VHH binders against Riboflavin biosynthesis protein PYRD, chloroplastic (PYRD). Designs and how they scored, part 5

Target 1, 366 residues: Riboflavin biosynthesis protein PYRD, chloroplastic (PYRD), of Zea mays (Maize) (b6trh4)
Amino acid sequence: PRLAAGALSGRCQAQAAGDLDDAHYMRRCVELARKAAGHTSPNPMVGCVIVRDGRVVGEGFHPKAGQPHAEVFALRDAGNLAENATAYVSLEPCNHYGRTPPCTEALINAKVKEVVVGMTDPNPIVASKGIEKLQGAGISVRVGVEEALCRKLNEAYIHRMLTGKAFATLRATLSMNGIITNQIGKGADQSGGYYSQLMKEYDGVIISSDLAKMSALPLSREAGTNQPLCIIIAQGESSRLHIPSLSQEHASRAIVLADSPVTVEPAGVEVAVFRQIDLESILQLLAQRGLCSVLVDFREAGESFASLLNDFQEDKLVQKVVVEVLPFWLASDGLSNLAFGGSQSFPLKNLELRDVNGSVLLEGYV

## First folded at step 15 (VHH; from u6 with F114W)

Design x1
Fold by ESMFold2, fold request of step 17:
Structure x1 (fold): chain B 366 residues (1-366), chain A 127 residues (1-127)
Amino acid sequence: as target 1 above (366 residues)
Amino acid sequence: QVQLVESGGGLVQPGGSLRLSCVASGSEGFTFSSYAIGWFRQAPGKEREGLSSIYSSGDSSTYYSDSVKGRFTISRDNAKNTVYLQMNSLKPEDTAVYYCAAGIYYEDMYSFPWDYWGQGTQVTVSS
């Protein structure tokens, strides 16, 4: 009865430790991949760890589009120690052939013994083809280690791959008494704040023309960040649009989507004119330009901007919502704030909340 | 930005063959050879199914789903901005609207996002 020893306990601990080792190495792949957050679109974030005799002999991650895949960096780091090793990779190795060999061939040529894959290729046509190539070459392959974590890491990439549209998150701020506000929480847009972090994580941010005219364009204050593309929705702008916070030098950081021809100041800002502006067309356009993710920042939103969000759940146009609740009770003479509404009620999934510098941040999936 | 037009659909008897074409065109700077092209189908009331894709002219650059492997052959003619799907040994369950889709192909790319879609062409396999 004493817990001193036993065949069952000892054997179970060894098996659990082995399973935890696989999970540990795959979590390390995800940690490595996150180092490239905000830099890889249209490519996913991918990490690779090469293990031999219970030791990490090589590590790598995909740092940005135009650079080698994670497996290439990890194999270079391991050198000849990759032979007879286990390669952990957060995404199924590619098996397409261009000017350089695919990652499946790199792993085969390095003579790895095993490959452990976090998630299969999200493209349904080519899913499992990389795994099949490796197996055909005599490499043992295990799939699905920490799969949920690997898929969560690249949820925007997966959404773009499957739908041809950018992954969209709606962000709004409420007072404690339920008034939609244009103010964000204290410190939220400073380094370390949630808003600054969102601007690092998202490839683009959609804002109203009123916000662009009245305040600085959204940006991240995190070190080493690529700034998001600012997508400015100009409806009813029939003459000129002035963006005071944008210099001509940085005109490429913004694009104006308008329902009629407009002259934008500063010069050099791209303008695209649509007969009818709708969120689906915007998300398709942005995906075609290589953006995997966009934030719809609901501030200074008049009726025209709010209309983009009509039926967003019905058409699967928004996947995630982020609602900040400020610790303020705002004076009100009535229900004067714009309320989101539609013909449908629905619960949010996987609801989470956290304390953010005295405010509450709620996040959930549509 | 990129337009895809399918053609070659129609009525065919079981065991027969059809060749589908997908012709691509685009705005300034469009380069067809930079795109992977995929074929999909959708029967009424069913989810869209991926069938085949091609991202270069080489045989090793083609993929087939298990449902069509050995019966369908994908090929491309970059001079004509066209991808073909040769469909042999057709079965009634192949009846669907067939779509082509295009995704940007880069050498460093992990997979092909299917950002552009055609309008579809009907294929009916019936006696």
Scores: ipSAE 0.088, ipTM 0.545, lowest interface PAE 6.3, mean pLDDT 84
Fold by ESMFold2 at other seeds, fold request of step 17:
Structure x1 (fold): chain B 366 residues (1-366), chain A 127 residues (1-127)
Amino acid sequence: as target 1 above (366 residues)
Amino acid sequence: QVQLVESGGGLVQPGGSLRLSCVASGSEGFTFSSYAIGWFRQAPGKEREGLSSIYSSGDSSTYYSDSVKGRFTISRDNAKNTVYLQMNSLKPEDTAVYYCAAGIYYEDMYSFPWDYWGQGTQVTVSS
């Protein structure tokens, strides 16, 4: 037998209503944080909302590395109204001293009553130290509101912090009958297209030297974008590599990773030479340079470029895949293979799909 | 690029002590004092666990996880590019591979990134 729904629902409704208020304000933090998408690496995207008596009295977000944290902007916006207010923040407030005082002290000095945190600091050594500081000052702290959303927002930052490697997404385009193609879907690289959006959101893009020689380097067409670093893989290359679409004044937008000395045109493009090039070393190098995320764009790929992906699942080198399926059936000389990377089958997690200009965009986690 | 080499692991009895060392070296422009150093461990079949970190020579620049606070002490010697982990009152559950990690610290950083890792040193606590 089932208990009277009204009695249990009454208690559930009271908690659900309170949870909905917290969730609503935390989602606003995430919305604010997203305004800085593509601008904050190596820092995370963070938002903060100050609420007093059910009313937002201040809000802020972290706009780019080298600028104040979200809490500072939100507290400035709230002014004296921060006293006895609740501060919602998508990431645990920092509690370390450097040249800049910690956000925990800013919140304590503002005399906030409560802090609601979306996720703890991903660094396991310092996790919860900001929360402990606030609690020690008599501030009530709630943790884990919309945690999944907050973690998704910063999945690349978290991955870098935990592994020392950039978060990698593998992108490919297929025909309807499963043939890998080198052209992306119509409009995908134009403003509002999915490819243009990816170039805004990712810190770097890994491409073959063949793609760099034959077409424009990947760029975002979204307004106000920090363009991704183009990482060009040059294996078995002649002593000269020409990148026609890159001007000398934009040479810093590209780096060439080569297995032998190569002269790049235009001048000023950085070249790094390795005895052998492997994806793990690339991802570590990029993290060390402050990149949290990279896209591996599988276009104009020869055998050497494809070899970067041989063990990507087994070595946990790629976290996410994005596959564009074009509405075309391409002729072939027989059965084609779709496999690139690894020799084992595995299911993708959290699969999502979208219709994009008559094509299908599939994404999922490794 | 930064290299980290751990040493000082081995077999020890319960209740005993060990001192681990992490020696850092780097390419052009490497300045050890600009790096936070952390110690981690991983037991077979378990997730890697963060233990302790230090970002300067002062006592106020150290952090400890609850699992090791009071038993382990982290310290650094910038003249030797070395960080130490003094482990006292060791227990069988402290058996793991111990790793050193480093991350550069700069103004307005949200957290300490652990971008460089050593290869690890085995610690075994058994009778």
Scores: ipSAE 0.031, ipTM 0.495, lowest interface PAE 6.4, mean pLDDT 84
Fold by ESMFold2, fold request of step 17:
Structure x1 (fold): chain B 366 residues (1-366), chain A 127 residues (1-127)
Amino acid sequence: as target 1 above (366 residues)
Amino acid sequence: QVQLVESGGGLVQPGGSLRLSCVASGSEGFTFSSYAIGWFRQAPGKEREGLSSIYSSGDSSTYYSDSVKGRFTISRDNAKNTVYLQMNSLKPEDTAVYYCAAGIYYEDMYSFPWDYWGQGTQVTVSS
């Protein structure tokens, strides 16, 4: 047993400093990883920081699918300084072989002393196998530093891995008096606006055929953006659907999901026909196509589009809600019900609020 | 489009063995060896549990959960587009619907996504 007060004080201070250092470096991993937002799916966003003697000697992140993992960039940046260093990584290093050796072997070969992991692999079958490989090679491993932050960074990736469905966020715009409107707030779709940011961060956006016919397809105005796939829901359409804002050159930016055969203008737009279109089937299809996340953009929505959202909380189909409240009071017919989403009632979790150019943006989890 | 069909389920006594098969097929250009295959199970009222996976030939390409390690063995025959799960020393707690799942392997992949699922086969381990 240890009884000396000085020893306990020394250990507490040293451990507290070490814990703060761990959290600091792991937050840097997350910051680095976020630089690739919108570019990595179906891969996660991952960052890695190599630390020696209290100094960052290398750092890297996974910039997009088809590029090296974060650890490779960080080890290249550190060079020989990686030896006896501590490697911080936001996601458990991979332990599978492909064209290049796994990141576990890269870390072992660089002779790092310790690896600090933010979160284990979300795949239930392979979880902890990378950690076990590192430990078997004599590397000290600590797990779970800033785990909640690391999981939030890749919540869509994790959701897809665990459920086989894309992570879905419902977006709607309301007036101050609660009327659903089709027009988004001033500046929201410009560079730096929340809508433009959503279009950068999400792999796809689900819209009604009415929106596709009435306005430009959603896109991001952020620099260097990989534009989202536009998923156009065509229920009860005639044999033709015209998308005026889409050129034939960019036909691959859209897919039409229809309940009957439809000819789409412009030519080259993919059409998939289903007997029944429902949100669960859409989310599964999109996951199978490599999308981790989709935004359901509730604009120009008729009854058929709105019906996709029936029981979305009970059936666990939507994970997040984003509501923009415009600074306008719109004309209404008295006390009529202006809501959608069926008979569901539930509180939102982790509510956040911010001012966006005179409007209010509310975000919360289902 | 990838289709997975499980077979080999049934009723077995505790301590017994069963061998499950998962036969894969796909559209033109389908290459079975490009897929990781995993086995999962779900008992009534419980969450789905991942059991084992295999992404290529060889011992280093297999994974097992702690609940089945040492009792279950996964293997694949790429010539027959088939993955097997040999289940030994079965317990009543192993009673569940067993699912085969597939995800395409990419060289820079961080993990094996399970985007395609079979219909499942019932395994019942009775007293």
Scores: ipSAE 0.095, ipTM 0.532, lowest interface PAE 5.7, mean pLDDT 85

Design x1
Fold by ESMFold2 at other seeds, look of step 16:
Structure x1 (fold): chain B 366 residues (1-366), chain A 127 residues (1-127)
Amino acid sequence: as target 1 above (366 residues)
Amino acid sequence: QVQLVESGGGLVQPGGSLRLSCVASGSEGFTFSSYAIGWFRQAPGKEREGLSSIYSSGDSSTYYSDSVKGRFTISRDNAKNTVYLQMNSLKPEDTAVYYCAAGIYYEDMYSFPWDYWGQGTQVTVSS
């Protein structure tokens, strides 16, 4: 913002008409991109704003995989007003051909004067190639405006692009005295609750077969949401698995990963059989199927399910941890209820906390 | 399921050349031409580095990192399900395990995902 620091209560951001700040327009790009949350995977969330003479003349965002990129929508919205304008985009414009020409060519053909980029392409081989193409065509390019915000928006997409594995978040619920519980906080799975939001934001959720047999499969209650793929871990000696909450019409919402052949009811649910189920193989398989993000929902976990998390920090298999702390004290049957996972101690990074409807939600990075 | 196998690594003197091959195979219905292929390397104690990629035949479909541009050339033979990395003017700093990776190319992608990886081949540049 152009206002002096400390002139605004609570937030250092200019208000009112007339603000031409690059950060303002880039934050608008991020806001536009979030309209497609839960719909773009395997693609990132991207927004674009076209500005001419201090006025927004076009806006766009990438609405879902299989649809045009954000720049295409923004350029169409601006029409010939894009000539000699500044284009703000949250992610480096693509420079490869597919069925449609790359966004670098679209921007060049529209004769924009300047492109302001939030973050470079996460693919390390092609990073900056879109920027170089634009510069070679005589377009001024600025990079890194609100870069941290743009990268956080797409942290799962970036992780998949860099590692070939899905971004994994471990979610668990604890009592105040540190006992793992199978509950989630009151209202957390209702519209607006944190659990419902997680189900909107993650491409898949890994659950135990016990949870799948005992409860409705995890889903989001947010309006218009694509539901996550439910990945059900079936280990042990069982030839049959019944998923009561799943109809045959919706069999594609679940996949069962098993260590032996199993017959699943309803018919049509995919079953994949492995000699040994381990988290690394699961994350790689899910990335190969186009999932960028997976939530490991630690509920109704037996020893087999819990073993997926052995050494998750050393193997760098989980990037984020989300712990809900419920406001009650549970009776303990020994110290075994006070910890799970990991053979190595380590600090979490970038700890954040929120009050969520009477519980505390703690988030941190591994 | 896609399997990638690298070959062609070895010991070479500085200034020398090596040609790496990445041969792909897959389950029924596998179509190699539908994949982008990239080359990466990792030296002990260092982060993995992306070197080059190709998603179809032709120079307009190739990408190079600045560290190898002008010295390395990527090429593709879809009839043999193979991608090559010709490495010229090798330096001791090129010593690493080299990996090929593949990702399904789709028309609306923002970048090339690298979901399939080979086991790697060692390249050592020393006298």
Scores: ipSAE 0.109, ipTM 0.557, lowest interface PAE 5.7, mean pLDDT 83
Fold by ESMFold2 at other seeds, fold request of step 17:
Structure x1 (fold): chain B 366 residues (1-366), chain A 127 residues (1-127)
Amino acid sequence: as target 1 above (366 residues)
Amino acid sequence: QVQLVESGGGLVQPGGSLRLSCVASGSEGFTFSSYAIGWFRQAPGKEREGLSSIYSSGDSSTYYSDSVKGRFTISRDNAKNTVYLQMNSLKPEDTAVYYCAAGIYYEDMYSFPWDYWGQGTQVTVSS
């Protein structure tokens, strides 16, 4: 159609969807996708919005691994209104002809006019194949709308796809004077606290055997959470390990990674034995089990657990660091050296600071 | 859980051919036909490059990167738990370590991750 200025012939024509409209709808896709945070791994978080004549006529998101893709829900919601509509999707529609037809065919069969894609498939072998299928069927495709936002949404999924390792975030607490502590900030592990929210977002949490023996295993207190897998590192343990906070009914919520055979109480907790436990092997194993993300919770750490983190900036082992600075100045006999994280200095990127109930939370990327 | 072993690499003249094999094995209950298999390569000092993948026996189940399309052919023999990469019209720039990788496929997957990797086999194309 003809685009006209507002004063031309005294009439204004509706403008075609522009950059601002595209960005608006794609941000809605991301918002929808976030509703499934913590539920979709090994799948990404994906949202889809179907727009016709400037109005959202259908929307959907991928709610959980094992359930339909976002496009299916959005197309069902739109019904016949999907015909000649524009479909916005945060990730390139799949084109796999497995047990069920791919999302590209669903969009083609619904006769959508256009598809707007936030980011292409991160798998370098199949990237753009969904887009090419749609274009071959006569559908107009635009790519890269809010791409940075779409990538950030699924940074853990992308990392796993590209490296074969789970995305790792190191979490630690410091006193104001830089002393590592085992305490977390007041309210951080309650509903709405940052720690509880991390437990909702991450597929797994790595802890020391000392933490597992001494306290309750980490969990989220957010409503509707799929609790993270608890990965307990048992180096130099005796032949038995007791986890007092874990019932036999919930034994599947934990796995013990050990450097020698260990009998775990309660019965039914999986034990995997390595000749040598290192962070890279752990992250690869967790990715193979379908985890996209893992939090390394640095609490009750002995020398063996701390050594997992030596040179953690190397070989894409840790991508993100989260440090809570508690509003305490801890007593010290004098100057002290803190052993934390490795033998090489390096900068963090994209530093972010927040006030979290009287503590300061620092976040940055490796 | 899944182990992959590449073979068939070696030295070959420009314009020649090689066939790489990737043999898979797994723990109890392993079903090879449930896995997508991909081939990758990495030349010294360069990033790893995805070349080809296959997730079923049909033609629609294969993918080729533009750098190898028309020269390389991927195929699988589920009875032998093996995927092949037939490489024809080889060029010096094809010199690299070649890796196979495997990822389980399931219907609701947006993309298939490459969770299992072989150790690699060297291919050298030189006069």
Scores: ipSAE 0.032, ipTM 0.526, lowest interface PAE 6.9, mean pLDDT 84
Fold by ESMFold2, look of step 16:
Structure x1 (fold): chain B 366 residues (1-366), chain A 127 residues (1-127)
Amino acid sequence: as target 1 above (366 residues)
Amino acid sequence: QVQLVESGGGLVQPGGSLRLSCVASGSEGFTFSSYAIGWFRQAPGKEREGLSSIYSSGDSSTYYSDSVKGRFTISRDNAKNTVYLQMNSLKPEDTAVYYCAAGIYYEDMYSFPWDYWGQGTQVTVSS
C-alpha cells in the first residue's frame, strides 16, 4: 500500500507546493484589487503581484477607470526585477490597442518568465486571446488559480458585460416577526457597518421618492469613498419633488426616474421620464451610464416602488438578496404579506449569515 | 441611446452561406465608430454564445470564437453604421437566434461591455 519512495514522488510534492504558493499570491492580487472598490466601474477590479525568487518585487492595482491597468503599476514597482519573474494577475491581461499598448505587450517587453492568471476574460469572444499572445512570445502561462474568488470579486462587471444590465442586489430590513421596517440596524450606516460598506461598494442605490423626501440620501461613511449615484423612483408623483438633504452643488449625485413630468428641488437634478417605469429598463439605463452594480434599498416603499420587484426572479433582474433581521417583534393588525418579488417561490443559493450588533444579516443569490 | 437591428436571417441548407447585417442608430452624440460590435447566438436550451467582434480597423480589431473561426467573417462599414457577419459552410448546429450587441470602447478599458442589444434574427440550417 505504500506509495513510491522519496525521489520518485518528489516532483508531485514540488507541484503541490507550487499550487499553494500560487493561491497565496493570487489572494494578494484580490486583496490589492479591493483597495479600489467603488472606484473602477465600468472597469473591473484587478490586482497584480510580481514575484522573483520567492519574494514580492512589485505590486499594483487598477485604481479607477482611465488610469493604467494593474500590470503597469506592478511592473513599474518591480523595475528591472520584473525580468525573469512570475506575474500574478487576477484577470487575463488585455490584448487590445488604444492610446497605450496592451498589457500583454507590457509583460512581454518586461521579459517576465511566467504569468499566472486568476480568470480568463469574461468576454467570450476575446477569452484566451491575451493568454495566447503571451504563450506565443514564449511566456509560460497558468490559468484558473483562485478562479472562483476572482470571479466573485468582479461578479457585477461580468454580469453587465454579458447582459447589458447592472447587477442588482435587493436589500431589506425585517423585524423578527417578518414585518418590513424602514429602520436600519444599530451602527449599520456608520463607519465599518454593513450598510456603509454596501454604499462604498455599489455604483448606485435605487430608493423610493418617499425615502428621498423623508431622510438623508444614502451614503457611505467609509474613508475615501466615491459615493453611489442615488436613483430616485418617482411614480405617481404630482408636479413637484423636494429632496431636502441634497444641495444644488451636489445635484449630480442623484437622478430622478419618473412616470410623468416632475419639477425637482434642488435645480440641476437630472430627471428622466418613462411612460412606464420597470426594473429591467432601469438596469439597462444604469449600465449604459457606466454603472456595473446597484442596490435596491427597500425602505419607505409604497405600492408603486414594490411593483418594480414583482417578477424579479423569473425575469432574472436581481442576482443577490441581503436581508437584515432586527431583534424586534413588531405589533401588527393581523397577518402581513411580504410577497413583493415575483409570481413563483424559489430557493436562494449560497446562503450566508452573520451577526451585526445583535441583528442578523442574511445574504444569498437568486 | 443606441438601437440595433439585425437582418438577413432565414432558412438555408447545410453547406450554404448567409450574410447577417446589424444596422445601428442613436440619439444626439451617437458616433458609430466609437463602438465595438459583437455577434452572439442562442440556440434553444443553450447558453448565449459569443461568436465574433470588431471595434476598429485592421486585423487586431477582430475576434472570433473557436466555434466559428475560419467559417465566419465580421466586417464593418462605418459610413452606413453597419456591421456584417458573413457565414459560410453552415451546419445544422449553427441554427439559432443571432444577436448583435454594441459597447462603447474607452481608452484603457479592460474589455468591451455589451450594453446595447438587438432583438435577434433567426437562422435555420436544415436539409
Scores: ipSAE 0.054, ipTM 0.524, lowest interface PAE 6.2, mean pLDDT 84

Design x1
Fold by ESMFold2, fold request of step 17:
Structure x1 (fold): chain B 366 residues (1-366), chain A 127 residues (1-127)
Amino acid sequence: as target 1 above (366 residues)
Amino acid sequence: QVQLVESGGGLVQPGGSLRLSCVASGSEGFTFSSYAIGWFRQAPGKEREGLSSIYSSGDSSTYYSDSVKGRFTISRDNAKNTVYLQMNSLKPEDTAVYYCAAGIYYEDMYSFPWDYWGQGTQVTVSS
């Protein structure tokens, strides 16, 4: 219908049709890239499609860190059909050299006619170098097709690259009358539920030691999930911490961050001790371990856990907020403050909402 | 854990020069030559800006932002676990805290993850 709207102007219609074709193939790149959600950190999710004479002749995506880039898979799939084709890629092709040629060289050697790029390299000191290499070899390059979609796909990767800290999302649940609850919505943790999807998409989840002692550790129920690392915050804890839902076989699924030495059951759970635990240091540590994204799951929070979130907007520590509002009215003693502290008020950006099994899920950016 | 310590900052007149150093150290098994090193700066009230990076000795392994290209030169001495930033033709706009950052480099990377950061060294360019 968009093409039909442009039919009254030959130039406008041709430009709109060309843009629509580019957008279509770039969205396919993003779809392919999403197949690796939860598997590529510290690398981004990237997709590539090779198009010749209006048909896709090769497709690929980056499946896991340590494996070839998306362009390599797409070029292998296309074979000789890549010659004079258009290559669509969601992220600027790499141009760094090693024992194997960079993706720019692979595209040049395949003799592609054009390359269409969703977004440039987020690293400001090497950005555009891949594009310049391709142009220098006589390849036509178009940049910025579906750029917002490509950036959103890798927002956590971009954040880690630019700041050295993991991208953080704060998740909380409220009753209809604004009381913080520890219960998540019915069905949210089932396959297809929003909580299960978050556990698939995020590299780690930060929880209180109280939650770890009282409940099963967070996990995804989506098929083929690489489960998130559970980061358990133990402040003011006794010398012993028992995590009853965690078996010794799965001890590597959790790490305990403590403010004093603590013996953890089961054996084999990693413990890191800090003089003071603060969210910035946690996010830096997790990025150093290869995590691009973490969910701060605000449940069973005491004052110590809640203090991690003091001034989270002012200190730029949380980028996104997810609030689940349950269809319950809870008894209260009267007006009460939220558990969060803070020195200022601020609006959230790009608010979205959806109905999730009779509850409301609100999402927005800090 | 990798630790980075910057030095060589100070006060300099416009048109002058400074040489910054970034010394890296790490735990058992640390191999400095496996790391890409980048230089960044942050002026008060501004976002952090990437300036230059190096992942091996040689011309093809160095990169510069447009704001510093031709004025700044990055180099590394793997024997001393040190990266240098030679800063020439300094301008008042170059006044900032300068940081070095490190990330493991391997051939299948899409870009350099800057996982380790120094505490910074102040550079002030004023008359």
Scores: ipSAE 0.033, ipTM 0.498, lowest interface PAE 6.5, mean pLDDT 84
Fold by ESMFold2 at other seeds, fold request of step 17:
Parts: sequence; structure tokens; C-alpha cells
Structure x1 (fold): chain B 366 residues (1-366), chain A 127 residues (1-127)
Amino acid sequence: as target 1 above (366 residues)
Amino acid sequence: QVQLVESGGGLVQPGGSLRLSCVASGSEGFTFSSYAIGWFRQAPGKEREGLSSIYSSGDSSTYYSDSVKGRFTISRDNAKNTVYLQMNSLKPEDTAVYYCAAGIYYEDMYSFPWDYWGQGTQVTVSS
């Protein structure tokens, strides 16, 4: 296997076998945590691996909000083998008390020898308090193993915690000749397709009322998915909105954000009316409802929907952009068919690309 | 439900002081003493930074980030539904929009969530 920027590691120092083992076990923590993708908000995704004598003796991850933390599951799995073991955890163990003891006490009571932490608590006001508790009890603590990977895993959680707004990704489709289109690539919304995977990973998806009226609402086809909340933007809408693909049984899967009172079919769909609809207020509201991440799906956009995205970079309202380039050349009336965007120009950061069933998927950070 | 309003920002010279206020209000059943209040700031082009918090559980516990410890003091007046941030020895790098945030602890949280945010108040430190 080849690396783009290094041999065996990105460090400029000799590494003992223990450093390679640390990275291995921390990557396993992240792998475990990802099993709960789309299920944990407003909580982060966390994994824990307990290792004794070079062998994994316990594993766990946090499966959803309201259930035990990753360390609890891993300690239960290890049983008495946790004594004198090393516990790897992707996020600093909690040190807060409720009706149950914090994870720091669980680790102390299990008599682990050492704890290896991927990243500290992203709340800088209380960061390191869990680490300090463990050290005060005589447990050796190492911090920062695979930290970049652990932070990327929970980038939406971190963003929400620090800003009070949901992490937003803009998704759009382009033709090969640069025309924004309403299509998505063949198979993208089927199991294993990138769009289906996005619907699994994101807590919500923002769509236009036009898309909701003419197409099936976005859903994941991945097994075991907690489906995203569909946030339907209804600006300048008449007094009625019919969503043909949504059954009353599943009315809770959608919310309508409108600039005037509207009756929605089916019954039971929540409607929130705003004096002024803007992206910042939407992202704040969704964060207050426990969503860490939202996909803005730019399809069937009218002028009002597109205007939500004006100057999104200047106001730091969108953190990531995902663009699918289709292998089509579309008709054009002229040289410009841009449907949205601000008055500023800026480079995207950390650009990545991949082949997705004959299309190219580009993604980068704002 | 919960609304937070910051005030007390402005222009100040290096080495000067300001006191920020965060006034909270809420719907029926709102009890200010049940909420933790935190202060954050955000400078242009930077991520929002947590500065200080004061917790609600009858403990006068306060927490400070290393960047402000010893210079900033958080306090609360539950009778006025208000939290203060006294900022002393101000530096040009303290220039930012300052926000207060509120949250209530739930048992299964990994970290203290800040679900309610104020609109912010500008602090500018320059001569």
C-alpha cells in the first residue's frame, strides 16, 4: 500500500512497536463508533477497546442518546480482564455525575492500568477534567492518538457544541459542462450509493417545497438506518402543501418551515412559521432540536430556496460542499447557469474526489 | 423557549476592563437556577472559543479556559436571571463577538451541551 505523504507514519521520529499498536487500537475505536452513525445525535459517536497482553478483551460503542457510554459496554465485555488492561477511547471519558457514576469512575473501579484517549472534550471550558481525574487515581493517560481521525469522526458534534448551529453540507449536482441540475447519479440513492450513505450519516436534510411536491422524500437505503429529518422550506407557498410521498404514519419524518401559515397534507407534519426564513436561524433551530448535522440538498430550487445560500461562506453557515459531476453535456442558453452562490470567491480546502458509478464526486471544506 | 440577551460590549483600550451581562428569560416553568451559563467568543475567521462557565446545581463552581484564567471572572445573580463576565487586563487579541449560552445537564450526555445562545455583543480592544 502507498501513502501520499509518508512512510509508515507522518512523524519524523523512530517509533516503538507500542506506537503502532496505539494507532491500530484507536482506529478500531473509530471503526466501532461509526456503527452508530446517524443514531447518536445530540451525543457524539464514541468507541472503546480494552486491551490486555496484546489482545482485545472488550469492545463497545455508544449506540444512541439515552443509552450507556462506550466505556460501559467495553468494560462489561471485558469483565475482570479489564484489570491492568489498557483502555482505548476515541473521546475523553466523561467526569460528570448524574444518577450514575461517570465513566472515569468506571475505569478507575475496573482498575485499568492505562487509558489512551483520541481527543479531549471539545468543550474547552471543561476539557481535560476527565483526564485529570484518571491521573489523580494513578492511571497512566496518553492523549492525542489518531486525534485528527477522532475529530473528523465528530466534526458535526464539535461544530454544534462550539457554535450552537448544525454542521451544514451543501450538496449539488453539475453536468460536465457546468450546469447545475436536479438529477443525481444513477444508483446514488440505492443501497451502497453515496446519496443513500449521506442520508444515513446526516441528522437532517433540507429540501425545497418543490422537491417535496414532485419527488419521494430523501431516505437512506442502508440497513438499520435512523432516517434523517426532512426539513422542507416553504417560502411564498399557498395556504396548502401536499407531500404525496409521505404517509401519515411517517409524518414525524418531516417538518415544514414556512414564512406564512400553511396546511400540510398528510396531517401530523409539524409546521413552524417564521417572520423571516434565513439559513442561520434554520441551523440554530435544528441544533436546539438536537441535530448535529444537516445536508442542504440543492434540487428543484426556486429563487427563494437558492437565496438561503447567498454568501454562505462569509457567514460561515456551510462547512462542507459535496458536488456530483454527471457524465452529461446539457443544453445551455448561454455562458452562465449558476443558480446560487454569493458575491465572494474562495478556495475549498482538503479537496477529495472519488468515482461513483460513472460520476465524479467532489467534496471539500469551506 | 429560553432567550438570552448579552450587553455591555464596546470599545476599550488595552489594559482596560468591561463587564458583560447575560439576561435570561423563558416560557412558563422556566427556572434560571436550573441552567448552567457559559461565555464564548468568536473573532473573525476563527472558531468559537469557550471562555468560562458557571453551573446551576447549587454549587458555585466556575470554570475558566487557560486563555482567560486570572483575568476574567464569571458570576451570577439568580434574582435577576443574570450572569456576568468581568473582563480585566484586556488585550487586542480579546477583540471578538462575545456570546452567552445556556444548557441543562442530562445524565447520558458526553459533554455539557449549550442549546441556547444569545445574539452576541461586540468587544473591541484597541488604542
Scores: ipSAE 0.026, ipTM 0.437, lowest interface PAE 6.7, mean pLDDT 84

